# Designs tried in a protein design chat: VH-VL binders against q8ixk2r445to577. Part 129

Target 1, 133 residues: q8ixk2r445to577
Amino acid sequence: FFGMLQNKGLTDYCFDYNPPDENQIVGHQVILYLCHGMGQNQFFEYTSQKEIRYNTHQPEGCIAVEAGMDTLIMHLCEETAPENQKFILQEDGSLFHEQSKKCVQAARKESSDSFVPLLRDCTNSDHQKWFFK
Below, E stands for the ipSAE of ESMFold2; O stands for the ipSAE of OpenDDE; V2 stands for 0.75 times the mean of E and O plus 0.25 times the DockQ between their complexes.

## First folded at step 7 (VH-VL)

Design kk73 (framework fv_axatilimab; at its last look DockQ between E and O 0.06; V2 from the best seeds 0.00; counts 0 for: pae E 7.8 > 2, placed apart)
Fold by ESMFold2, look of step 8:
Structure kk73 (fold): chain C 133 residues (1-133), chain A 120 residues (1-120), chain B 107 residues (1-107)
Amino acid sequence: as target 1 above (133 residues)
Amino acid sequence: EVTLKESGPALVKPTQTLTLTCTFSGFSLSTYGMGVGWIRQPPGKALEWLAHIYWDDEKYYNPSLKNRLTISKDTSKNQVVLTMTNMDPVDTATYYCAHKLYPGRAFDIWGQGTMVTVSS
Amino acid sequence: DIQMTQSPSSLSASVGDRVTITCLASQGISYYLAWYQQKPGKAPKLLIYAASTLQSGVPSRFSGSGSGTDYTLTISSLQPEDFATYYCQQHYSTPWTFGGGTKVEIK
């Protein structure tokens, strides 16, 4: 799968990655932003290793969740996907993080007018449903 | 069709409290994602955002004016109310209310505006 | 707070000209940029949000572009009804701030 990763419940919102330094892509949080398709910030690849790759720049980034955290951050991809970088995109659209046993949800970023993807207990909420365009 | 209309006094004396009401139709502030904000424009000057309220009662204030502003809603009347304390002649402006969806959308529908003059 | 610097403050152009207006943010705003048109005696009208998304009913001669801190509104073929003042606004973080405006006059 390759394209803009959209949320079903928060309509017209996509995964977006816009690091402040285009040459340092590691360690910043993935956000949700209005789907626009301009630039390269909203294009991700879901791989056979169950990675969500930001591969529009080298070196390639892979979305990860660090132990004890609920935020999705950019790490470098590795030859064999680490467990914290594995997500299962299920038939019903849920995006399951294997290591934490939680689902990715569109959630309000504290004290802001924006949303971010965060790990939450899995539910049937449309805010936990995702699809590629 | 979404519409908004501002109402309130046209003239306020310095130090008084201004109360403005935004009455709207075509949406409800109990509906997910709905929000109403207030923006002002002094004569011949640029726009300045003042405050905003969303359907879930989250409120945002311009910090340069935060100690003077209060925003509230009455969902049953389709109204949003702004109060601004300690008015000064520099606060003379046209005051607008406007619709803005949460999250990440812009002010897409505006009221006609109401001119408020602060003078002795 | 994010300061929005809009340029130029005014311009004159002929019908049919391509017109560009620039908006510079004091820090990155991740495409959370809107453009408004305001005609004399009227409230602002939203033209573009999310940097490049045209509001419904806005003519296709209006377009937006940019990223990071630098954003541009383009009118590809200026029409007589485009006489107005144009404002940019960041809608990334509160306080949501506006540019100083650009007055477009048709020669």
Scores: ipSAE 0.014, ipTM 0.632, lowest interface PAE 7.8, mean pLDDT 88
Fold by ESMFold2-Fast, scan of step 7:
Structure kk73 (fold): chain C 133 residues (1-133), chain A 120 residues (1-120), chain B 107 residues (1-107)
Amino acid sequence: as target 1 above (133 residues)
Amino acid sequence: EVTLKESGPALVKPTQTLTLTCTFSGFSLSTYGMGVGWIRQPPGKALEWLAHIYWDDEKYYNPSLKNRLTISKDTSKNQVVLTMTNMDPVDTATYYCAHKLYPGRAFDIWGQGTMVTVSS
Amino acid sequence: DIQMTQSPSSLSASVGDRVTITCLASQGISYYLAWYQQKPGKAPKLLIYAASTLQSGVPSRFSGSGSGTDYTLTISSLQPEDFATYYCQQHYSTPWTFGGGTKVEIK
């Protein structure tokens, strides 16, 4: 799948990655922003290895969650996807992070005027349901 | 239909505290994503954002005025209150409250504005 | 703070003219830009948000474009009701800042 990864509950919000420096694509948090369809920053690829790739730069970035954290950050992709970079997009739209056994939820970023995807206990909330557009 | 209306004193003396109330209808600040902010405009000048409050009680203030500003909400009354201390003649402006759905969006519905003059 | 520089500060135009207003941010704002219209004695009205998304009820003659630091509002064929002051706003980071305004006056 290629496209904008959109939230069912926050209907106009998409995964967005816009690092401050284009020469450093790793280490920054993935955010949610209004789906605009204009920028590379909202284009992602979901792979057969269950990676979510930031598909617009070389080297390619892969969304990951570091041990003990709940935020989604950009790492470099590896030839064999590590477990922290694997997300299962399930039939019901939930995005399940296999290593932590948690689901990606659209949530308010603390002390910031932004929404972000975070790992939370899995529920049937529409804020945990995602689809490619 | 979303509507907002500002109320407060038309005249304030230097050093006094200004209290403005925004009363709204057509939405609730208990609804996920809802927020209300305050923006002012001195006569003939540009717009200046002052403060914002969201449904989850997260508050934001313009750093240039932060020591003077307090924003609060009363969800049951459909009101947001802005307090600004130590008023000065340069604070003379029309004060607006405005609705904003979700972080990252723009102010989509504005009140009519209330003119506040600061003079002795 | 992010500074928004709007140009021109004023322009004179006739009904039917194509009008272009520009807004320059002091740093990249990733499409977090809105345009407002304000008529004398009235509150601002939202025209466009997310740089190019037209607010419901706003006529199609209004359009927004841009990326990074540079954004533009275009009115393709100016109508009598469009004579007003226009403001851009970045809402990328607090404090949210507005441009100085562009007054569109009758020629």
Scores: ipSAE 0.499, ipTM 0.850, lowest interface PAE 2.2, mean pLDDT 90
Fold by OpenDDE, look of step 8:
Structure kk73 (fold): chain C 133 residues (1-133), chain A 120 residues (1-120), chain B 107 residues (1-107)
Amino acid sequence: as target 1 above (133 residues)
Amino acid sequence: EVTLKESGPALVKPTQTLTLTCTFSGFSLSTYGMGVGWIRQPPGKALEWLAHIYWDDEKYYNPSLKNRLTISKDTSKNQVVLTMTNMDPVDTATYYCAHKLYPGRAFDIWGQGTMVTVSS
Amino acid sequence: DIQMTQSPSSLSASVGDRVTITCLASQGISYYLAWYQQKPGKAPKLLIYAASTLQSGVPSRFSGSGSGTDYTLTISSLQPEDFATYYCQQHYSTPWTFGGGTKVEIK
C-alpha cells in the first residue's frame, strides 16, 4: 500500500511530514494536514516489513515511536525493521503499533490547533481508522 | 484552570445505591479528547479505578464492579455522575473524580475527594 | 488484568537522601506508567507519566525510569515536603490499576 494515508474520522486529513531541512529528515514529528496530494510530504508506503516508509529521501525514513512517547517520529529505516517501527494496518482500517500495543489515532495536538497521529488505547473510533488513497 | 469537585452523601446504608456527582470547570466534555474518571480509596489502602467517560460518551468500567457501576455525563452542566448499586461496608472509601486528557494518559488533575461511609 | 506490585511498602529516609521506589507490572506495559504523590487527607498528585515524563510544575529531583515490566521512581535528594505516600499506576490498558503504595516516612 502506498499514497496518502488518510484518516476516516478526521475527514480530509492525511499523514504529513515536512522536515525543516530536506537534507536531514529524521527526528521530527509526523503530523496531520489536509490531504492535498501535491507533494512528497504526504506520500507514504506500508511495506512487507510492517514499516510506514517516507520514500522521498535517501536514506529512507521510517515512522517510529520512541520510548514512553505517544507521538510518531521519523527515523531512518533499517535493513531489519526495529520493533518500534512495526505497525499493522488491519483490515478494518486500524493502525496498530505492535510494540506499544496501541492504535494510531487522529488527535488534536495539545495546546495547538494542529492535528497529529497519536498512540492511544484501541477503540472503534473512526479517528483510529486509516486508508491509503 | 481545571478544577473538579465531588458531591454526594457522606453516609449510605447497606444495599442502597450511591450517587456521586463530579462538577468541573476549566474544560468541557464537548471538547475532543476530554475525559473524567472515578477512583476510590478505602481508609489507609491503595487506589482503585472505578469508571471513566470520554467526550464521545465512550465508557469504561472496572470489571470487578461493572455490574454495579453506571457513569454518565451532562455536558451542559459540566457534570459527571457515578452510580454504584448494592453498597456494602467494604465500599467505604474516599471517592475521587479526576480529569484525563485523551486515552492512554494519566489522571493529571483530581478533585479533593468525598468520603463515603457505608453503615447501618 | 494487569497487577502492579510496588516495593517497598514503606521506607524511612532523611532529608537529602536518595530514594528509589519500584513498580513491577504483571505484563509489559510499554512505558505507560504513572507516578502519583499523596499526602494525608489530600488527593493524589500526578508526578510522572509515560514512565519518565515529568508533569508540569514537578521538581526535577523526581525522575522515572524503566521498561517492560520494571519501573522506578527516584527522588535524588529528599526534601521535607516529599514525605508522603507514592503510587504507581499503569495507564496502558483498562482496567487501569495502581500499585499498593509506598509510604516515605521521616527517619
Scores: ipSAE 0.051, ipTM 0.710, lowest interface PAE 2.7, mean pLDDT 93
ESMFold2 (binder alone), look of step 8: mean pLDDT 94; pTM 0.951

Design kk74 (framework fv_axatilimab)
Fold by ESMFold2-Fast, scan of step 7:
Structure kk74 (fold): chain C 133 residues (1-133), chain A 120 residues (1-120), chain B 107 residues (1-107)
Amino acid sequence: as target 1 above (133 residues)
Amino acid sequence: EVTLKESGPALVKPTQTLTLTCTFSGFSLSTYGMGVGWIRQPPGKALEWLANIYWDDEKRYNPSLKNRLTISKDTSKNQVVLTMTNMDPVDTATYYCAHKLYPGRAFDIWGQGTMVTVSS
Amino acid sequence: DIQMTQSPSSLSASVGDRVTITCLASQGISYYLAWYQQKPGKAPKLLIYAASTLQSGVPSRFSGSGSGTDYTLTISSLQPEDFATYYCQQHYSTPWTFGGGTKVEIK
């Protein structure tokens, strides 16, 4: 499925990727922003390989978490999804990062007026529940 | 329904400290995501954001005025207080308080504003 | 600080006209843009947030569009109650900054 990936707890917030430099699409953090319905920076595809793909540019970006980190970063997609790019969207809406065994949670960025998705220990919080709109 | 109302002195002398109170209803500043900001508008000029306080007591100040501004909240009274030191005639403006639903949101509900004139 | 340049500073229009107001940010603001309407002696009223989302109760003749640094407010068919000053605001990064305003006045 594809569309805007929205948080259940922060009901108006969606996954958002708008890199500061359009010539360097990878290496920047994924953020949360008010769901605007215009696609583009909020349009993601969830694939059969458990990837969350950003298809606005070529080559395509895939959300990943680097070893020891808790932030979601845009990386280049690979022909076979590596473990750090696999997220299991569960029936209850939890988004489980397979390699780290943690869940994606909507959280306020410490020094910013924005929210970001972060890896946290899995709970049943609505801030850890996601759905495609 | 969310409502806010500003109160404070209408006249302030140069070098004095201005204290403004925003009294609100229809929400609590202990509720996750809630915030209240202060914005001013000199006569005939554009809007200027001053300060913001959130449910978690996190504060933001306009850097151009940061050394003069203090914002605080009293959740039990549904009030937010702004103080501004060393007032100058150029600070003459209508001062508004406004509600924010979440960080990253716009100011959705505004008070009526209170006019503050700074003169000797 | 992010500078917001609003144009035009004023415009004259007639009831029924299509009116467009533009707002240019000095850097990308990722759709963190709001539009406010202000009538003389009154507080600003939020019309649009997230660049294109109408605030509840705002008439459908108001619409917002844009991306990156360039944003537009459109009033598709101007009504008598729409003569006012309009302000854009970026709320992407503090200090949150407003445009200089556009006064929409009777032709």
Scores: ipSAE 0.090, ipTM 0.709, lowest interface PAE 5.1, mean pLDDT 88

Design kk75 (framework fv_axatilimab)
Fold by ESMFold2-Fast, scan of step 7:
Structure kk75 (fold): chain C 133 residues (1-133), chain A 120 residues (1-120), chain B 107 residues (1-107)
Amino acid sequence: as target 1 above (133 residues)
Amino acid sequence: EVTLKESGPALVKPTQTLTLTCTFSGFSLSTYGMGVGWIRQPPGKALEWLANIYWDDEKWYNPSLKNRLTISKDTSKNQVVLTMTNMDPVDTATYYCAHKLYPGRAFDIWGQGTMVTVSS
Amino acid sequence: DIQMTQSPSSLSASVGDRVTITCLASQGISYYLAWYQQKPGKAPKLLIYAASTLQSGVPSRFSGSGSGTDYTLTISSLQPEDFATYYCQQHYSTPWTFGGGTKVEIK
């Protein structure tokens, strides 16, 4: 799959990677923003290695969750995907992070006037269901 | 149909407190994602954002005015109230309330505005 | 605070002309940009949000583009009812800030 990764419950919002410096693609949090299809910030690839790649820049970034954290952070992709970069996109649209046993949910970030994807206990909520468009 | 209407005094004396009420219909501030903001415009000048309130009672204020501003909601009356203390002639402006669907989204439906003049 | 600079501050154009208004942010705002139209004595009307998405009911002659710090509103064929002041707004970081406005006057 390749395209904009949109939330079923928060219907206007898509995964968006918005680094403060385009020359420093790694180390920043993935956010949710209104789906617009412009530029490169909203285009991701779901790979056979269960990675979510930000492949509009070189080197390619891969979304990861660090141990004990709930935020999705951009890392460098590796030749063999590490466990913290593996997400299982299930038939029902849930995006399951196997290493943590949690699901990606569209949520309001504490102290933020914006939405972000966060790891939460899996609840079958539409806010935990994602699809490529 | 979403509609909003501002109400309050047309004339305020310096040092007094201004209280403005936004009365709305077509949505509820108990509904997930709903918000209301206040924006003002001095005569002949640009728009200035003042404050937002959301369905979950989260509040955001313009930092330059935060010490003077209080925003609150009364969901049962479909009202949002903005209070601004220590009014000064420079605060003379048309005050608007506007609907906002989600955090990070633009103001899509605006009230007609209410003119507030600050003069002794 | 993010500063929004609009250019030009005013312009005059004929009906049927292509009009371009620019908005520069003092830092990257990643498409967190809206355009509003305000006619004399009226409240602002949302034209475009997310830099390029047209609000429902807005004529197709209006379009938005841009990325990073540089954004543009284009009116492909100016109509008499387009006489107005246009404002850009960023939502990237609080406080949300507006540009100084661009007055469009029909020659």
Scores: ipSAE 0.123, ipTM 0.718, lowest interface PAE 4.2, mean pLDDT 87

Design kk76 (framework fv_axatilimab; at its last look DockQ between E and O 0.61; V2 from the best seeds 0.00; counts 0 for: pae E 8.2 > 2)
Fold by ESMFold2, look of step 8:
Order: sequence, then structure tokens, then C-alpha cells
Structure kk76 (fold): chain C 133 residues (1-133), chain A 120 residues (1-120), chain B 107 residues (1-107)
Amino acid sequence: as target 1 above (133 residues)
Amino acid sequence: EVTLKESGPALVKPTQTLTLTCTFSGFSLSTYGMGVGWIRQPPGKALEWLANIYWDDEKYYNPSLKNRLTISKDTSKNQVVLTMTNMDPVDTATYYCAHKLYPGRAFDIWGQGTMVTVSS
Amino acid sequence: DIQMTQSPSSLSASVGDRVTITCLASQGIRYYLAWYQQKPGKAPKLLIYAASKLQSGVPSRFSGSGSGTDYTLTISSLQPEDFATYYCQQHYSTPWTFGGGTKVEIK
């Protein structure tokens, strides 16, 4: 799958990655922005290794969750996907993080129009449902 | 069909507190993602954003007016209330309330506006 | 505070003309940019949100473009009912600020 990874419940919001240094894509948080498709910030690939790749630049970035954290951050992809970079996009649209056994949820961040994807206990909420467009 | 209507006094004396009510229909402010904002426009001048309130009771204020503004909601009455203290003649304007459909979207439906004149 | 510099402040054009209005933000606003139309004595009407997305019920002759700090509203073929003042607005960070407006007059 390749495209904009969109939230079902928070309509018109997509995964977005905008690292402050174009040459250092590692270590920054993935956010949600209004889906616009302009530039390269909103295009991701879901791979057969269950990775979510930021695949418009080299070296390629893979979304990870560090142990004990709930935020999605960019790591370098590896030849064999590490466990903290494995997500299952299930048929019902839920995005399950295998290592933590939690689901990715669209969540409001701070007192602004900003939203972020965070790990939460899995529910049937449409805010935990995702699809590629 | 979403509608909003502003109500309040047409004339306010300097130093008084202005209370404006936005009464709306066609949506509930208990619905996820819904918000209402207040914007004013002095005669012949540009628009100025004042405050917003969202379904989760998050509130945003124009920092230049923060100490003068209070926004609140009564979801059961479909109302949002704005108070503005220490009114001055420079605050003479048409005051609008407006709906925001989703977080991150613009003000898509506006009330007709209510003109407030501040004069001794 | 993010200042929105809108130009021109006014213009006159004939029916059928292509009209462009420019809005410059003092810093990047990541497409959190809206365009409104306001006729005398009326409330503003949303035309464009997210810099380029057409609001439901707005004629397709209206379009928006731009990125970063530089944004443009275009009316591809001006109609008599397009006589109005147009405002841009950013809502990327508070205070959410409007441009000074562009008055469009039809001959």
C-alpha cells in the first residue's frame, strides 16, 4: 500500500512527517495534518514486513514506538524489521502495534488544531481506524 | 442545516461588560470535533478573531484580549456565550459567531452578526 | 503573531476577467489558510479552506493555491455576483489572523 494514511474518525487528517533537517529524518514525531497531498510529507508505504515507511527520501525512515512510549517516531528502516517497527493494518482498519499490543489512535495534542497518532488500548473507535488513499 | 444567531445589547457604555449569546441549531456542541468561534469587524475594517470553544471545552482566546474575554457553552441550550469586560469605543463592531465543522477547518457557517456600539 | 499581508487592497475588473488576490504570511502556516467572501452588510462566506479545497456549494471558478507563506485566490471568470471584499485567514497558530481584505469592484 502507498499513499496518504488517513484517519476514519478524524476525517481529512493524514499521517504527516516534517523533519526540521531534510538530511536527518530520524528521531522526530509523526503528526497528523489536514490531508493535502502537496509536497512529500504525507506519503507513506505499508510493506510486507509490516513497516510504515516514509519512502520519499533516502535513507528510508520507518515508524517506530520506543519501549514504554506511546508516540510514533521515525527510525531508519533495517533489512529485517525490528519488533518496535511492526504494525498490523487489520481488515477493520485498526492499526495494531504488535510489540506493545496497542492500537494507533488519532488524539488531540495541546490547545491548538494539532493532532497526533498515539498508542492506546484497542477499541472499536473510528479514531483508531486508518486507510490508505 | 446549520444556523447560528447572535444576540445581545446594541448599545453598551464604556467600562461595561458585554455579554453576547450565540444560539445555534443543526449541530450539537457535544459532538466530537465541533466548535464555535467569535469574530468581530469594526465598521469599514478587517475581521478580528476573538475566541473559540470546542466540544471538549477547550478554549482559545486572542492573546491581546485574553484578560477581557470569557467564552462558555451550554450544550443543552445550544448556546455559546462570550463576555468582554471594560468595553471601550474602539470595541464598536459587528460581532459574529461561527461554526467550525472539524478541528483544523475554517469557519464555514456564520451568524448574521450583531452590531454593538460603545458610547457614553 | 502571524501577520497576513493581503494585496491588492482594492481592484476593479470587468465581467469575465481573471482575478488574483495574494496573501503573504509572516511565517509558514502549513496550508492552514482560508479565503472568505463578504458582501456589504452580510456575514463572511467561506470559499476555500486548507489553502486549496473548495467549500461545498462554492462555484468552481474560485480556486486557491500556495504553500508556506505565499497564497493566492483566483477567480477564473469574474461574474457580477462576485462584487465583494475578500479576506484570507490563517488558523495555524493563535491569534488566528485575517488579511486586511481586497475589495473587488465590477464594472
Scores: ipSAE 0.015, ipTM 0.643, lowest interface PAE 8.2, mean pLDDT 87
Fold by ESMFold2-Fast, scan of step 7:
Structure kk76 (fold): chain C 133 residues (1-133), chain A 120 residues (1-120), chain B 107 residues (1-107)
Amino acid sequence: as target 1 above (133 residues)
Amino acid sequence: EVTLKESGPALVKPTQTLTLTCTFSGFSLSTYGMGVGWIRQPPGKALEWLANIYWDDEKYYNPSLKNRLTISKDTSKNQVVLTMTNMDPVDTATYYCAHKLYPGRAFDIWGQGTMVTVSS
Amino acid sequence: DIQMTQSPSSLSASVGDRVTITCLASQGIRYYLAWYQQKPGKAPKLLIYAASKLQSGVPSRFSGSGSGTDYTLTISSLQPEDFATYYCQQHYSTPWTFGGGTKVEIK
């Protein structure tokens, strides 16, 4: 699968990654923004290794969750995907983070006029359901 | 259909406090993602954003005016109130309230505006 | 604060003309850019959001493009009802700021 990773509950919102510095692709938080269909910043690939890759730049980035955190951060992809970079896209649309055993939920970023994907306890909420467009 | 209407005094004296009410229909500020903002426009000048409030009572203020502004909502009355202290002739403007669907969206439906003149 | 510079400040055009208005942000705004139309004595009307998405009910002659710091509103064939002032707005970071406006006048 590849394309725009869209939220079922926030129907107009997609995974979005556009770091401030084009030469510094890692270390920034993945956000949610209106699905615009124009740019590399919303184009992701879901791989057989259960990675969510941002490969419109070089080097390729892989979404990860750092220990003790609930935010999704861009890291460098590795030859063997580490557990913190593995997400299972389940049949019901849930995006399950294997290492933490939590699900990715569309949520309001605290004290910010933005939505972000965050790890939360798995529920049957449409805010935890995702699909490639 | 979403509609909003501003109300308040047409004339305010310097140093007084302005209170504006936005009354709306077609949505509720108890609904996830809904917001209402205030924007003003001095005669012949550009638009200036003042404040915003969301369904979860999160509030945002223009930093240049933050010490003078208070925004609040009464969800049961479908109203948002903006208060601005220490009015000055330079604050003479048309004041608008506008609907905002979700954080990160633009202001999609605007009220007609209410003209406020600050003069002795 | 993010400064929005709009150009030109005014332009004269005839019905049927292609009109282009530009908006420059002082820093990257990640497609968090809206365009509004305002007629004399009226409230602004949202035309375009997310840089390129047309608001429901807005004629297809209006289009938006751009990325990073540079954004453009285009009216492909100007109609009599399009004579108005146009404003861009960034809503990437508070305070949300507007451009100075572009007045589109009859030639």
Scores: ipSAE 0.467, ipTM 0.840, lowest interface PAE 2.5, mean pLDDT 90
Fold by OpenDDE, look of step 8:
Structure kk76 (fold): chain C 133 residues (1-133), chain A 120 residues (1-120), chain B 107 residues (1-107)
Amino acid sequence: as target 1 above (133 residues)
Amino acid sequence: EVTLKESGPALVKPTQTLTLTCTFSGFSLSTYGMGVGWIRQPPGKALEWLANIYWDDEKYYNPSLKNRLTISKDTSKNQVVLTMTNMDPVDTATYYCAHKLYPGRAFDIWGQGTMVTVSS
Amino acid sequence: DIQMTQSPSSLSASVGDRVTITCLASQGIRYYLAWYQQKPGKAPKLLIYAASKLQSGVPSRFSGSGSGTDYTLTISSLQPEDFATYYCQQHYSTPWTFGGGTKVEIK
């Protein structure tokens, strides 16, 4: 699967990555923004290694969850996907992070005029449902 | 249908405080994601963003005017209030309130605006 | 703060003309851009959001494009009701800022 990764509950919002320096693409938080379909910061791929890959630049970035955190941070992809970069996009649309045993939910970013994907306990909320478009 | 309407004094003296009220319908600030913002426009000039408030009472201000601005909401009345202290003739402008569907969205529905003149 | 430089400040055109308005941001804003139309004595009207998404009810002759720091509003065939002032706005960071405006006048 590839393209825009869109939330079901938060209508018209997609995964978005906008590092301040396009030549340094790792270490920043993945956010949500209106789906615009122009590629670039909204083009992602779900790979056979269960990665969510950001492949607009080389080397490619992969979404990771750092220890003790509930945010999604961009790391470099590795030849063998590390455990903190493994996600399961399930049949019901839920996006499950294997290591933390939590689901990715569209949520209000604290102290910010924006939304972000955050790890939360898995529920049946549409804000935890995702699909590629 | 979403509608908004600004109300307040048309004339304010220098150093006085301006209080504007935005009364809206077609949505509620108790609803997840809803927001209201204020924008002003001096005669013949460009638009300037002032402040936003959201359903969760999160507030944002233009840093250049933050010390003079206060935004609040009364959800039960479907109203948002903006106060601006120490008014000056340079603050003469049409003041608009506008609706936002979600944080990060543009202002999709605007009030008609209310003209405020600051003069002695 | 992010400065939005809009050009031209004004232009004269005829019905049926193709009109292009440009907005230049002082830094990359990653498609966090909206376009508004304002007629004399009226409130602004949202035309385009997320740089290229057409707001519901807006005619298809309006389109938005661009990336990085450079964005464009295009009216493919100017209609009589399109004579107005147009503004761009960035949502990338606060304070949200508007361009200086472009007045589209009848030739």
Scores: ipSAE 0.682, ipTM 0.905, lowest interface PAE 1.0, mean pLDDT 95
ESMFold2 (binder alone), look of step 8: mean pLDDT 93; pTM 0.947

Design kk77 (framework fv_axatilimab)
Fold by ESMFold2-Fast, scan of step 7:
Structure kk77 (fold): chain C 133 residues (1-133), chain A 120 residues (1-120), chain B 107 residues (1-107)
Amino acid sequence: as target 1 above (133 residues)
Amino acid sequence: EVTLKESGPALVKPTQTLTLTCTFSGFSLSTYGMGVGWIRQPPGKALEWLANIYWDDEKYYNPSLKNRLTISKDTSKNQVVLTMTNMDPVDTATYYCAHKLYPGRAFDIWGQGTMVTVSS
Amino acid sequence: DIQMTQSPSSLSASVGDRVTITCLASQGIKYYLAWYQQKPGKAPKLLIYAASRLQSGVPSRFSGSGSGTDYTLTISSLQPEDFATYYCQQHYSKPWTFGGGTKVEIK
């Protein structure tokens, strides 16, 4: 799978990576923004290693969750994907982070005026359902 | 159909507090994702964002004005209220309230605006 | 704060002309850009959001494009009702900021 990773519940929102400094693309939080359909900062690849890979920049970035955190951040991809970078895209659209046993949910981060993907307890909410477009 | 209307005093003296009310219909601020913002425009000048409030009572203020601004909502009355302290003649402007569907979207529906003149 | 620089500040064009208005951000805003039309004495009207998406009910002669720091609003086949001031807005980073406006006058 590859393309714009869109939320079923927030129908017009896609995974989006907008670091403030384009020369330092790692370490920042992944956000959700209106799907613009132009690829680039909203273009992601779901790999056979269960990674969500950001291929727009070199070196490539891989979405990760740091220990004890609920936010998705951009790390450098590794030849063998570490466990914190593995997400199971299930048939019903859920993105399951196996290491934490939690699901990726579209939600408002309380300190930001934007939607972000966050790890939350798994539910049947459409806000936890994702698909590539 | 979404509609918004601003109300408040047309004249304010320097150092006074301005209170503006935005009354709306066609949506509820209890609905997930809904927000209302305030924007002002001095005569002949560009637009300036002031504050936003959302369905979950999250509030955001322009940092240059944050110590002067308070935004609140009354969901049962379909109203959002903005207060601005210590008014100055440079605060003379048309004040608008506007609807925002979800954080991250633009202001899609605007009120007609209310002119506030600050003069002694 | 992110500064939005619009150019030109004003222009005159004939009906049927293609008009281009440019908005330059002081840093990358990754498509967090909207365009508004404001007629004298009236509130702004949203034309374009997410840099290129046309708001419902807006005529197809309006289009938006751009990436990074450089964004453009284009009006093809300019009509008399397009007399107005146009503003861009970024909402990538707070405070959200508007450009200085471009006044379009039809000859």
Scores: ipSAE 0.354, ipTM 0.800, lowest interface PAE 3.2, mean pLDDT 89

